VH-VL binders against Protein RTF1 homolog (VIP5). Designs and how they scored, part 10

Target 1, 136 residues: Protein RTF1 homolog (VIP5), of Arabidopsis thaliana (Mouse-ear cress) (q9c950r261to396)
Amino acid sequence: VPTFEDVKEVTIRRSKLAKWLMEPFFEELIVGCFVRVGIGRSKSGPIYRLCWVKNVDATDPDKTYKLENKTTHKYLNVVWGNETSAARWQMAMISDGHPLEEEYRQWIREVERTNGRMPTKQDISEKKEAIQRTNS

## First folded at step 18 (VH-VL)

Design cc5 (from bb5 with light chain S33N)
Fold by ESMFold2, fold request of step 20:
Structure cc5 (fold): chain C 136 residues (1-136), chain A 122 residues (1-122), chain B 111 residues (1-111)
Amino acid sequence: as target 1 above (136 residues)
Amino acid sequence: QVQLVQSGGGLVQPGGSLRLSCAASGFTVSSNYMSWVRQAPGKGLEWVSVIYDEGETYYGDSVKGRFTISRDNAKNTVYLQLNSLRAEDTAMYYCARETVGDYRYYYGFDVWGQGTLVTVSS
Amino acid sequence: DIQLTQSPSSVSVSVGERVTIDCKSSQSVLYDNYNWLNWYQQKPGQAPQLLIYWASTRESGVPDRFSGSGSGTDFTLTISSLQAEDAAVYYCQQYYSYPLTFGQGTKLEIK
């Protein structure tokens, strides 16, 4: 079971998505990573879920939106728990912050509750290395 | 194409009850965040309540405990139940969509109903 | 709760002139590198319409003469060349935390 620190290292922030979205490696790299998806707010401000990226959806060119200083129609299809939670989100709604330990615990609980799948430790290690190669 | 059609307003006495309706067309209420916003005559806007796509609800302090937001997914309709009405509840009530949808995002209240007047007077 | 104060309360300006409307928040609404501050236009007898979100991004279909600026607690809506159809009440709204709140409004009249 990947630890919170393992997942944190493969959680991609909005600013990184904006930097990479036009690169040829983007789709292959981002699939299997995590993102924090904005799901509304509370009395204390915005709330996020830690979600696992299943694929990039770019099939409807009419669904354009602004991501920082760029325009795109790429969406992240993400899962929280199992496949019944699959949802297609604008990258503009992905957090630019680090995941919280409680968000990780909520993700674990939801995977267990729904008998969902998660990445193996090996999958995480390979993603960490792939991310590092793009940084340097 | 996309619209919200409101109904259910009127004149009621203090302490009375009323139910407001907001029927959506061109999108599915259960896939969106839906809110009520009110405006007292000659006054500004006040957010009242929201219902999330997954069913969570939140309320403004002035209506908490007296108003209930709900929806009927089969009718594609959002409701606001107004109980224990007071003179200060007199307002034009708007339903509004926070955008979420199948291609999901939320920026603000992008679709509004035309408004329903509620008058609370003895 | 976050209180928003707009200024001026009203303004009367001629077509073609520039108008600015200010909004001050009692707490910062800058979070996650977004300013969670929206602007709405409400014409007489109509529901409000979203103009600007995240302080400075125009909603689709909003004319270029509308622009938003500011960060943290201080925000400005600018209309660079006023048109007759811009006569309305303008509201800022924080979109950061519950309860969501609006400024008290600024009435814009055409001279």
Scores: ipSAE 0.854, ipTM 0.932, lowest interface PAE 0.6, mean pLDDT 93
Fold by ESMFold2, look of step 18:
Structure cc5 (fold): chain C 136 residues (1-136), chain A 122 residues (1-122), chain B 111 residues (1-111)
Amino acid sequence: as target 1 above (136 residues)
Amino acid sequence: QVQLVQSGGGLVQPGGSLRLSCAASGFTVSSNYMSWVRQAPGKGLEWVSVIYDEGETYYGDSVKGRFTISRDNAKNTVYLQLNSLRAEDTAMYYCARETVGDYRYYYGFDVWGQGTLVTVSS
Amino acid sequence: DIQLTQSPSSVSVSVGERVTIDCKSSQSVLYDNYNWLNWYQQKPGQAPQLLIYWASTRESGVPDRFSGSGSGTDFTLTISSLQAEDAAVYYCQQYYSYPLTFGQGTKLEIK
């Protein structure tokens, strides 16, 4: 089971998505990583879920939006728990902050509740290395 | 074409009840966050309630315990049940969509119904 | 609850002039590098329409004479080179936390 620190190391923030958006390696790098997806708000402010990126969807060029200084039609298909939660999100809705430990625990509970899948520690290690190579 | 069509308003006495309806076309209410916003005559806008795509609800303090937001996914319709009505509930009631859908995002209230007048008088 | 105070409450100006409307929030709505502050236009007899979100981003189809600025607690809607069709009430709205709240509105009249 990946730890909170394992997941944190492969959670991609909105500013990084925007930085890498036009790179040829974008989809290969981002698939299998985590993102914090904004899902609305409470009395305390915005609420996020820690979600696993399944793929990048760019199949509808008419679905354009602004991501920071760029225009794109790329969306993230993400999962929280299992595949029944699959959803396609604008990257503008991804947090630029770090994961919270409570968000990780909520992710674990949802995976357990739904009998979902998790990345292995090897999957995480390979993503950490890929992210490091990209940041160099 | 995306549209919200409202119905169910009218004149009601204090303490009475009324149910407002908001029928959607061009999108599904169950895939979106749907809200009610009201505007008393000659006054500004007041957010009333929201129902999330997964069914969670929130209410403004002035209506908690008296109003209930709900939906019927088969009819693609959102409802606002207004109970224990008082004079200060007199307003134009709008239903509105926050932008969420198959290509999910939310920026604000991007689609509004035409409004339904509720008058509480005696 | 977050209270929003707009100024002025009303303004009367001529076509072609520039108008500035201010909105002050009782607490910061800057979070996650976004300002969770929207602007709406409500023409007579109509429902409101979204103009600006995240303080400065124009909604699709909104003319570029509308611009938003500010951060944290102080925000401004600017309308450059006014058109007759811009006569309306303008509302700011915080989109940060429940309950969602609106400013009291600013009525823009064309002389």
Scores: ipSAE 0.847, ipTM 0.932, lowest interface PAE 0.6, mean pLDDT 93
Fold by ESMFold2 at other seeds, look of step 18:
Structure cc5 (fold): chain C 136 residues (1-136), chain A 122 residues (1-122), chain B 111 residues (1-111)
Amino acid sequence: as target 1 above (136 residues)
Amino acid sequence: QVQLVQSGGGLVQPGGSLRLSCAASGFTVSSNYMSWVRQAPGKGLEWVSVIYDEGETYYGDSVKGRFTISRDNAKNTVYLQLNSLRAEDTAMYYCARETVGDYRYYYGFDVWGQGTLVTVSS
Amino acid sequence: DIQLTQSPSSVSVSVGERVTIDCKSSQSVLYDNYNWLNWYQQKPGQAPQLLIYWASTRESGVPDRFSGSGSGTDFTLTISSLQAEDAAVYYCQQYYSYPLTFGQGTKLEIK
């Protein structure tokens, strides 16, 4: 079971998504990583969920939007818990911040509640190395 | 293609009740965030309430405890139940969408109904 | 609650002129590297329409003459070359926290 620190190391921020968007390695790198998805707001401001990236969906070229200085029709299919929560999100709705420990605890709780899948510590270690190579 | 058609409204006495309806076509209300926004005659806009795709709701302070947002998924319709109405509730009531179905984002209110006038008069 | 104050309350200008409308927020709406501040246009007898979100990003189909700027608490909507169809009331709106709130509006008239 990965720890909060394990997950934090493979959580991708919006600015990185925008930087890598057009690279040939983009989908292979991002699938299996985590992102913080904006899901609305409260009295205290925006609310995020820590979600696991299933794949990149680019199947409808008419669904174009701006991501920072670029235009794209790529969406992230993500899950929170299990596939029942699967949804396509604009990358513009991904946080540029780091995950909070409470967001991690909520993710763990939802995976358990729904009998969802979870990466192993080895899966995370391999993703961490892939991210580090790409940043160099 | 995407449309919100509102109904309900009219003249009521203080303390009365109404139910406003907002029927959607071209998208599914239960997969979206849906809000009500009102505008008193000659005044600005006031956000009233929202219902999220998963069912969470929020209310403006001036209506909390008196108004209830709900939906009927089979009819693809959002409702606003207005209870204990006051003269200050006189306004044009708009329903509005904040997200689209399977291609999710929320920038602001991107689809609006035509508005429904509620007049509360003694 | 976040209060938004617009200025001016109204303005009368000629076609082709430049118009600026200011919006001041009672607290910062800068969060997560976005300014959670929108602009809407409401023509007479119509529902509002979204013009600009995140302070400076134009909604699809909005002409280039509309631009937004500012950060934190101070924001500006600019129309660089006014057209007759731009006569409307313009609202800023914070999109940061509940309750969502709007500025009081700025009425733009063509003279």
Scores: ipSAE 0.846, ipTM 0.929, lowest interface PAE 0.6, mean pLDDT 93
Fold by ESMFold2 at other seeds, look of step 19:
Structure cc5 (fold): chain C 136 residues (1-136), chain A 122 residues (1-122), chain B 111 residues (1-111)
Amino acid sequence: as target 1 above (136 residues)
Amino acid sequence: QVQLVQSGGGLVQPGGSLRLSCAASGFTVSSNYMSWVRQAPGKGLEWVSVIYDEGETYYGDSVKGRFTISRDNAKNTVYLQLNSLRAEDTAMYYCARETVGDYRYYYGFDVWGQGTLVTVSS
Amino acid sequence: DIQLTQSPSSVSVSVGERVTIDCKSSQSVLYDNYNWLNWYQQKPGQAPQLLIYWASTRESGVPDRFSGSGSGTDFTLTISSLQAEDAAVYYCQQYYSYPLTFGQGTKLEIK
């Protein structure tokens, strides 16, 4: 079971998505990482879910949007819990903040509730290394 | 071509009830965040309620406990049940979409119905 | 709850002029590097239409003469080269927390 620190280290912020968006390595790097997806708001402000990235969808070139200073039609297919939660999100809806421990606990509970899949510690270790190489 | 077509308004006495309907075409209400926003005659806009794609709801303080938002996915329709109506509930009621859909995002209220007038008068 | 105050309440201007509408929020709506502040246009007898979201991003189909600026608590909608069809009431709206709230509106009239 990966720890909160394990997941935090492979959670990609919106600014990094925007930075890497046009790079040839983008999809290979981001698939298998985590993102915080904005899912609405409460009395206390915006609410996020910690989601696992399954792939990048760019199949409809007419679905363009602004991501920071760029225009794109790339979307992230993400999962929370199991595959029945699969959804396609604009990267503009991804948080630029770090994950909260409560968001991690909610993710763990949802995976357990739905008998879903989670990455192994080896999967995460490989993503950590890939991210570190890209940042240097 | 995305549309919201509203019905169900009218004149009612204080303490009465009405149900407002908002039928969607060109998109699925159950895949979107749907809200009601009202505007008293000659006044500004007041957010009333929202229903999320997963069914969670929120209400404005002035209507909490009296109004209920709901939907019928088979009819692709959102409802607002107005109970215990007061004179201050007199307004044009709009339904509006917050755009979640298949290509998910939410920026604001991007599609509005034509509005339906509710008049509460003794 | 977050209160929004617009100024001016009303303005009358000529075609081709520049108009500025201000919106002051009682609390910051800057979060996660976004300003959760929208602008809507409501023409007479019509429902509102979304113009600007995240303080400065134009909705699809909105002309370049509309622009939004500001951060935190102070926001501005600017209409450059005003057109006759821009006569409307303009509302700012915080999109940060429930209950969602609107400014009281600014009525823009064409002379």
Scores: ipSAE 0.861, ipTM 0.936, lowest interface PAE 0.6, mean pLDDT 93
Fold by ESMFold2, look of step 19:
Structure cc5 (fold): chain C 136 residues (1-136), chain A 122 residues (1-122), chain B 111 residues (1-111)
Amino acid sequence: as target 1 above (136 residues)
Amino acid sequence: QVQLVQSGGGLVQPGGSLRLSCAASGFTVSSNYMSWVRQAPGKGLEWVSVIYDEGETYYGDSVKGRFTISRDNAKNTVYLQLNSLRAEDTAMYYCARETVGDYRYYYGFDVWGQGTLVTVSS
Amino acid sequence: DIQLTQSPSSVSVSVGERVTIDCKSSQSVLYDNYNWLNWYQQKPGQAPQLLIYWASTRESGVPDRFSGSGSGTDFTLTISSLQAEDAAVYYCQQYYSYPLTFGQGTKLEIK
């Protein structure tokens, strides 16, 4: 079971998505990472879910939107617990903040509740190395 | 061709009840965040309630416990049940959509119904 | 709750002129590198329409003459080449936390 620190190291912020958006390695790098998806708000402000990126969807080139002064039609297909939560999100809805331990615990509980899948520690280690190579 | 068509308003005495309806076309209400926003005559806008695509609801403090937002997915319609009405509930009531749909995002209220007038007086 | 105060309450301006409308928030709405502040236009007899979100991003189909600026607690809507059809009431709205709240409105009249 990956730890909060394991997941945190492979959680991609909105600014990084925008930075890497046009790179040929974008989809290969981002798939298998985590993102914090904005899902609305509470009395204390915006709320997020820590979600696992399954693929990048760019199949409808007419579905354009702005991401940090760039225009794109790329969307992230993500899951939270299992495949019944699968959803396609604008990257503009991804947080630019770091994951919270509370969000990690909610992700773990949702995977347990739904008998979902999660990455192995080895999967995360390999993704971490890929991110480090890209940042170097 | 996205639109919201409202109905169900009218004149009601204090303490009475009404149900407002908001029928959607061109999109599915259960895949979106849907809100009610009201405007007292000659006054500004006041957010009333929201229902999320997964069914979670929130209410403004002035209506909590008296108003209930709901939906009927088969009729693609959002409702606002107004109970224990007071004179200060007199307003034009708008339903409004926040977009989440198949290409998920939410920026604000960018689709509005035409409004339904509710008047509460003796 | 977050209170929004607009100024001026009303303004009369000639076609072609520039107008600014201010919105002051009782607490910051800057979060996650977004300013969660929207602007709406309500023309007589109509429902409101979204103009600007995240303080400065124009909604699709909104003319370039509308622009938004500001951060944290102080925000401005600017209309740079005023047209007759811009006569309306303008509302700022915080989109940060429940309850969602609006400014009291600014009535723009065209001379």
Scores: ipSAE 0.846, ipTM 0.930, lowest interface PAE 0.6, mean pLDDT 93

Design cc5 (from bb5 with light chain S33N)
Fold by ESMFold2, last read:
Structure cc5 (fold): chain C 136 residues (1-136), chain A 122 residues (1-122), chain B 111 residues (1-111)
Amino acid sequence: as target 1 above (136 residues)
Amino acid sequence: QVQLVQSGGGLVQPGGSLRLSCAASGFTVSSNYMSWVRQAPGKGLEWVSVIYDEGETYYGDSVKGRFTISRDNAKNTVYLQLNSLRAEDTAMYYCARETVGDYRYYYGFDVWGQGTLVTVSS
Amino acid sequence: DIQLTQSPSSVSVSVGERVTIDCKSSQSVLYDNYNWLNWYQQKPGQAPQLLIYWASTRESGVPDRFSGSGSGTDFTLTISSLQAEDAAVYYCQQYYSYPLTFGQGTKLEIK
């Protein structure tokens, strides 16, 4: 079971997505990482879910949008819990902040509730190394 | 193509009830965040309520406990039940969509209905 | 609740002129490197239409003469060369927290 710190180290911020989106390695790097997806708001402001990236969808070039100063038609397919929650999101709706421990606990509870899958600690270790090499 | 068509308004006495309807075409209500926004005569806009794609709801303080947002997915329609009506509830009521859909994002209220007038008067 | 105050309350200008409308928020709506502030246009007898989101990003189909600026608590909508079709009431709206709130509106009239 990966810890909050394990997941935090492989959670990608919106600014990083924008930085890497045109790189040839983008899709391979981002799949298997986590992102914080905006899911509306509360009385205290915007709320996010910690979601696992399953793939990058770029199949409809007419679905363009602005990400930072760039234009793209790449979307993230993510899950929260299991495959029935699969959803396709603009990267513009991904948080530029770091995950909260409560968001991690909510993710754990949803995976348990839905009998979903988690990355292994090895999966996370490999993804962390890939991110570190890219930042070097 | 994309349209919200409203109905169900009219004149009602204080303390009365009324149900507003908002029928969608060209998109699926249950895949979107749907809100009601009202505008008293000669006044500005006031957000009233929202129903999320997953079904969670929120209300403005002035209507909490008196109004209920709901939807019927088979009819692709959002409702606002107005109970315990007061003169201050007199307004044009708009339903509005945030764009969430299959290519998910939400920036603001991008599609609005034509408005339904509710008048609360004895 | 976040209160939004617009100024001026109304303005009467000629076609081709530049118009600015200000919106001040009672607290910052800057969060997560976005300004959660929108602008809407409501033409006479019509429902509002979204013009600007995240303070400065134009909605699809909105002409380039409309622009938004500002951050935190102070925001401005600018129409750089007014056209007759721009006669409307303009509202700012915070999109940060519930309850969602709008400014009081600014009525733009053609001389």
Scores: ipSAE 0.855, ipTM 0.932, lowest interface PAE 0.6, mean pLDDT 93
Fold by ESMFold2 at other seeds, fold request of step 20:
Structure cc5 (fold): chain C 136 residues (1-136), chain A 122 residues (1-122), chain B 111 residues (1-111)
Amino acid sequence: as target 1 above (136 residues)
Amino acid sequence: QVQLVQSGGGLVQPGGSLRLSCAASGFTVSSNYMSWVRQAPGKGLEWVSVIYDEGETYYGDSVKGRFTISRDNAKNTVYLQLNSLRAEDTAMYYCARETVGDYRYYYGFDVWGQGTLVTVSS
Amino acid sequence: DIQLTQSPSSVSVSVGERVTIDCKSSQSVLYDNYNWLNWYQQKPGQAPQLLIYWASTRESGVPDRFSGSGSGTDFTLTISSLQAEDAAVYYCQQYYSYPLTFGQGTKLEIK
């Protein structure tokens, strides 16, 4: 079971998505990473879920939006728990902050509640290595 | 294409009840965040309530315990039940959508109904 | 709850001129590198319409003469090269936390 630190190291912030958006490696690299998805608010402010990226959906070019200084029609298809929660989100709705330990605990609980899949420590190690190679 | 059509409303005595309806076309209410916003005559906007796609609800302080937001997914309709009405509840009531949908995001209230007037007087 | 105060409460401006409307929030709405502040336009007899979100991003179909600026607690809506159809009441709205709240409105009249 991956630790909070393991997951944090492969959680991608909005500003990083904006940098990667046009790179040829983006769609392959982002699969298997995590993102914090904004899902509304409470009395104390915005609420996020830590979600696992399944793929990039770019099938409708008319669904354009602004991501920082760029425009795109790429959406992240993400899962929280199991596949029945799969949803397409704008990258503009992804947090630019780091995950909270409570968000990690909520993700673990939802995977357990729904008998969902999670990455192995090996999956995360491989993703970390792939991310590090983009810095070269 | 995308529309919110409201019905209900009218004149009611203090302490009375009404149910407001908001029928959607061109999108499904159960895949969106749906709110009610009201405007007293000659005054500004006041957010009243929201229902989330997963069913969570929130209310403004002035209506908590008296108003209930709900929806009927088969009719693609959002409701606001107004109970224990007071003169201060007199307003134009709007339903509004946050854009969450199948291509998910939410920037603000992007689609509004035409409004339904509620008048509370003795 | 977050209180929003707009100024001026009313303004009368000629076609082609520039107008600014200010909105002050009782608490910062800067979070996660977004300013969670929206602007709406409400023409007489109509429902409000979203103009600006995240303080400075225009909604689709909104003319370029509308722009938003500011951060944290102090925000401005600017209408450059005013048109007759811009006569309306303008509202700022915090989109940060419940209860969602609006400014009291600024009535813009065309001379």
Scores: ipSAE 0.861, ipTM 0.936, lowest interface PAE 0.6, mean pLDDT 93
Fold by ESMFold2, fold request of step 20:
Structure cc5 (fold): chain C 136 residues (1-136), chain A 122 residues (1-122), chain B 111 residues (1-111)
Amino acid sequence: as target 1 above (136 residues)
Amino acid sequence: QVQLVQSGGGLVQPGGSLRLSCAASGFTVSSNYMSWVRQAPGKGLEWVSVIYDEGETYYGDSVKGRFTISRDNAKNTVYLQLNSLRAEDTAMYYCARETVGDYRYYYGFDVWGQGTLVTVSS
Amino acid sequence: DIQLTQSPSSVSVSVGERVTIDCKSSQSVLYDNYNWLNWYQQKPGQAPQLLIYWASTRESGVPDRFSGSGSGTDFTLTISSLQAEDAAVYYCQQYYSYPLTFGQGTKLEIK
């Protein structure tokens, strides 16, 4: 089971998504990473879920939106528990902040509740190396 | 194509109850966040309640405990049950959408119903 | 609860003039590098319509003459060249926390 620190190291912020959006490596890099998806609000402000990126969907070119200074029709298909939770999100709805330990615990509980899949520690190590090569 | 059509409303005595309906076409209510917003005659807008795609609900302080938001997915309809009505609940009630099903985002209320007037008077 | 105060309450202006409407929030709505503040237009006899979200981003189909600015607690809606069809009540709305709240509205009339 990956630890909070393992997942944190492969969680991608909105600013990085915007930076890498047009790079040829974008889709291959982002699949298998985590993102914090805005899912609504509370009395204390916006709330997020830590979600696993399953693929990048760009099949409808008419679904354009602005992400920082760029225009795109790329969406992240993400999963929170199992595949029945799969949903297509604008990257504009991804947090630019770091994951919280409580968000990680909620992700673990939801995967267990739904009998979902998790990345292995090896999957995460490979993704971490890919991210590091990209930042160099 | 995308539309919210409201029904219900009318004149009711203080302490009475009403059920407002909001039928959607061109999108699925259960894939969206749906809200009610009211506007007293000659006054501004007040957010009333929301129901999330997963069924979670939230309420404004002035209606909490008296109003209940719900939906019927088979009829593609959102409801607002108004109980223990007071004169100050007199308003035009709007339903509104804040997400769109297959392509998830929520920036604000992008689709509104035409409004349903509720008058609470003895 | 976050309270929003708009000014002016009402304004009467000629076609072609520049109009500003201010909205002040009782606490900051800046979070996660977004300002969670929207603007709506409500024409007479109609439901409101979303104009601006995240303080400065125009909704699709909104003319360029509408712009939003500000951050934190102080926000402004600007109409750079007023048209007759812009006669309406304008509302700011915080989209940061529950309960969601609106400003009291600013009535814009054409003279």
Scores: ipSAE 0.806, ipTM 0.916, lowest interface PAE 0.8, mean pLDDT 92
Fold by ESMFold2 at other seeds, fold request of step 20:
Structure cc5 (fold): chain C 136 residues (1-136), chain A 122 residues (1-122), chain B 111 residues (1-111)
Amino acid sequence: as target 1 above (136 residues)
Amino acid sequence: QVQLVQSGGGLVQPGGSLRLSCAASGFTVSSNYMSWVRQAPGKGLEWVSVIYDEGETYYGDSVKGRFTISRDNAKNTVYLQLNSLRAEDTAMYYCARETVGDYRYYYGFDVWGQGTLVTVSS
Amino acid sequence: DIQLTQSPSSVSVSVGERVTIDCKSSQSVLYDNYNWLNWYQQKPGQAPQLLIYWASTRESGVPDRFSGSGSGTDFTLTISSLQAEDAAVYYCQQYYSYPLTFGQGTKLEIK
């Protein structure tokens, strides 16, 4: 079971998504990573969920939006617990902040509740290395 | 065509109740965040309540405990139950959508109903 | 709760002129590198329409003459080269936390 630190190391922030948006390796890099998806707000401000990226959808060129100073029609298909939670989000709705431990605990509980899938520690290690190569 | 059609308003005495309806076409209410926003005659806008796609609700301070937002997914309709009405509740009530949808994002209230007038007086 | 104060409360200008409307928030709405502040236009007898979100991004179909600026607690809506159809009440709205709140409105009249 991956730890909070394991997941944190492969969680991609909005600014990184925007930075890598036009790279040919974009989808290969971010599939299997985590993102914090904005899901509304509370009395205390915006609320996020820690979600696992399944793939990148770019099949409808008419679904164009602004991501920072760029225009794109790429969307992230993500899951929170299992496949029944699959949803397609604009990357503009991804947080530019780091995950919170409570968001990780909520993700674990939802995966357990729904008998969902988790990445292995090896999956995370491989993704961490890919991210490091890209940053260097 | 995306549309919100409202009904259920009218004249009611203080302490009375009404249920407002907001029927959607061209999209599914249960896949979106749906809100009520009101405007007293000659006054500004006041957010009243929201229901999320997963069913969580929030309310404005002035209506907590008296108003209830709900929906009927089979009828693709959002409701606002107004109880213990006061003269201060007299307003045009709008339902509004935040665009969450299948290509998910939410920027603000992008679709509004035509408004339903509620008048609370003796 | 976050209170929003608009100024001026009313303004009367001629077609072709430039108008600015200010919105002051009682606390910062800058979070996660977004300013959670929207602008709406409400023409007489109509429901409001979203103009600007995240302080400065125009909603689809909104003319270029509308622009938003500011950060944190201080925000401005600018209408350049005013047209007759722009006569309306304009509202800022914080989109940061519940309860959602609106400014009191600014009535724009054409001379």
Scores: ipSAE 0.859, ipTM 0.934, lowest interface PAE 0.6, mean pLDDT 93

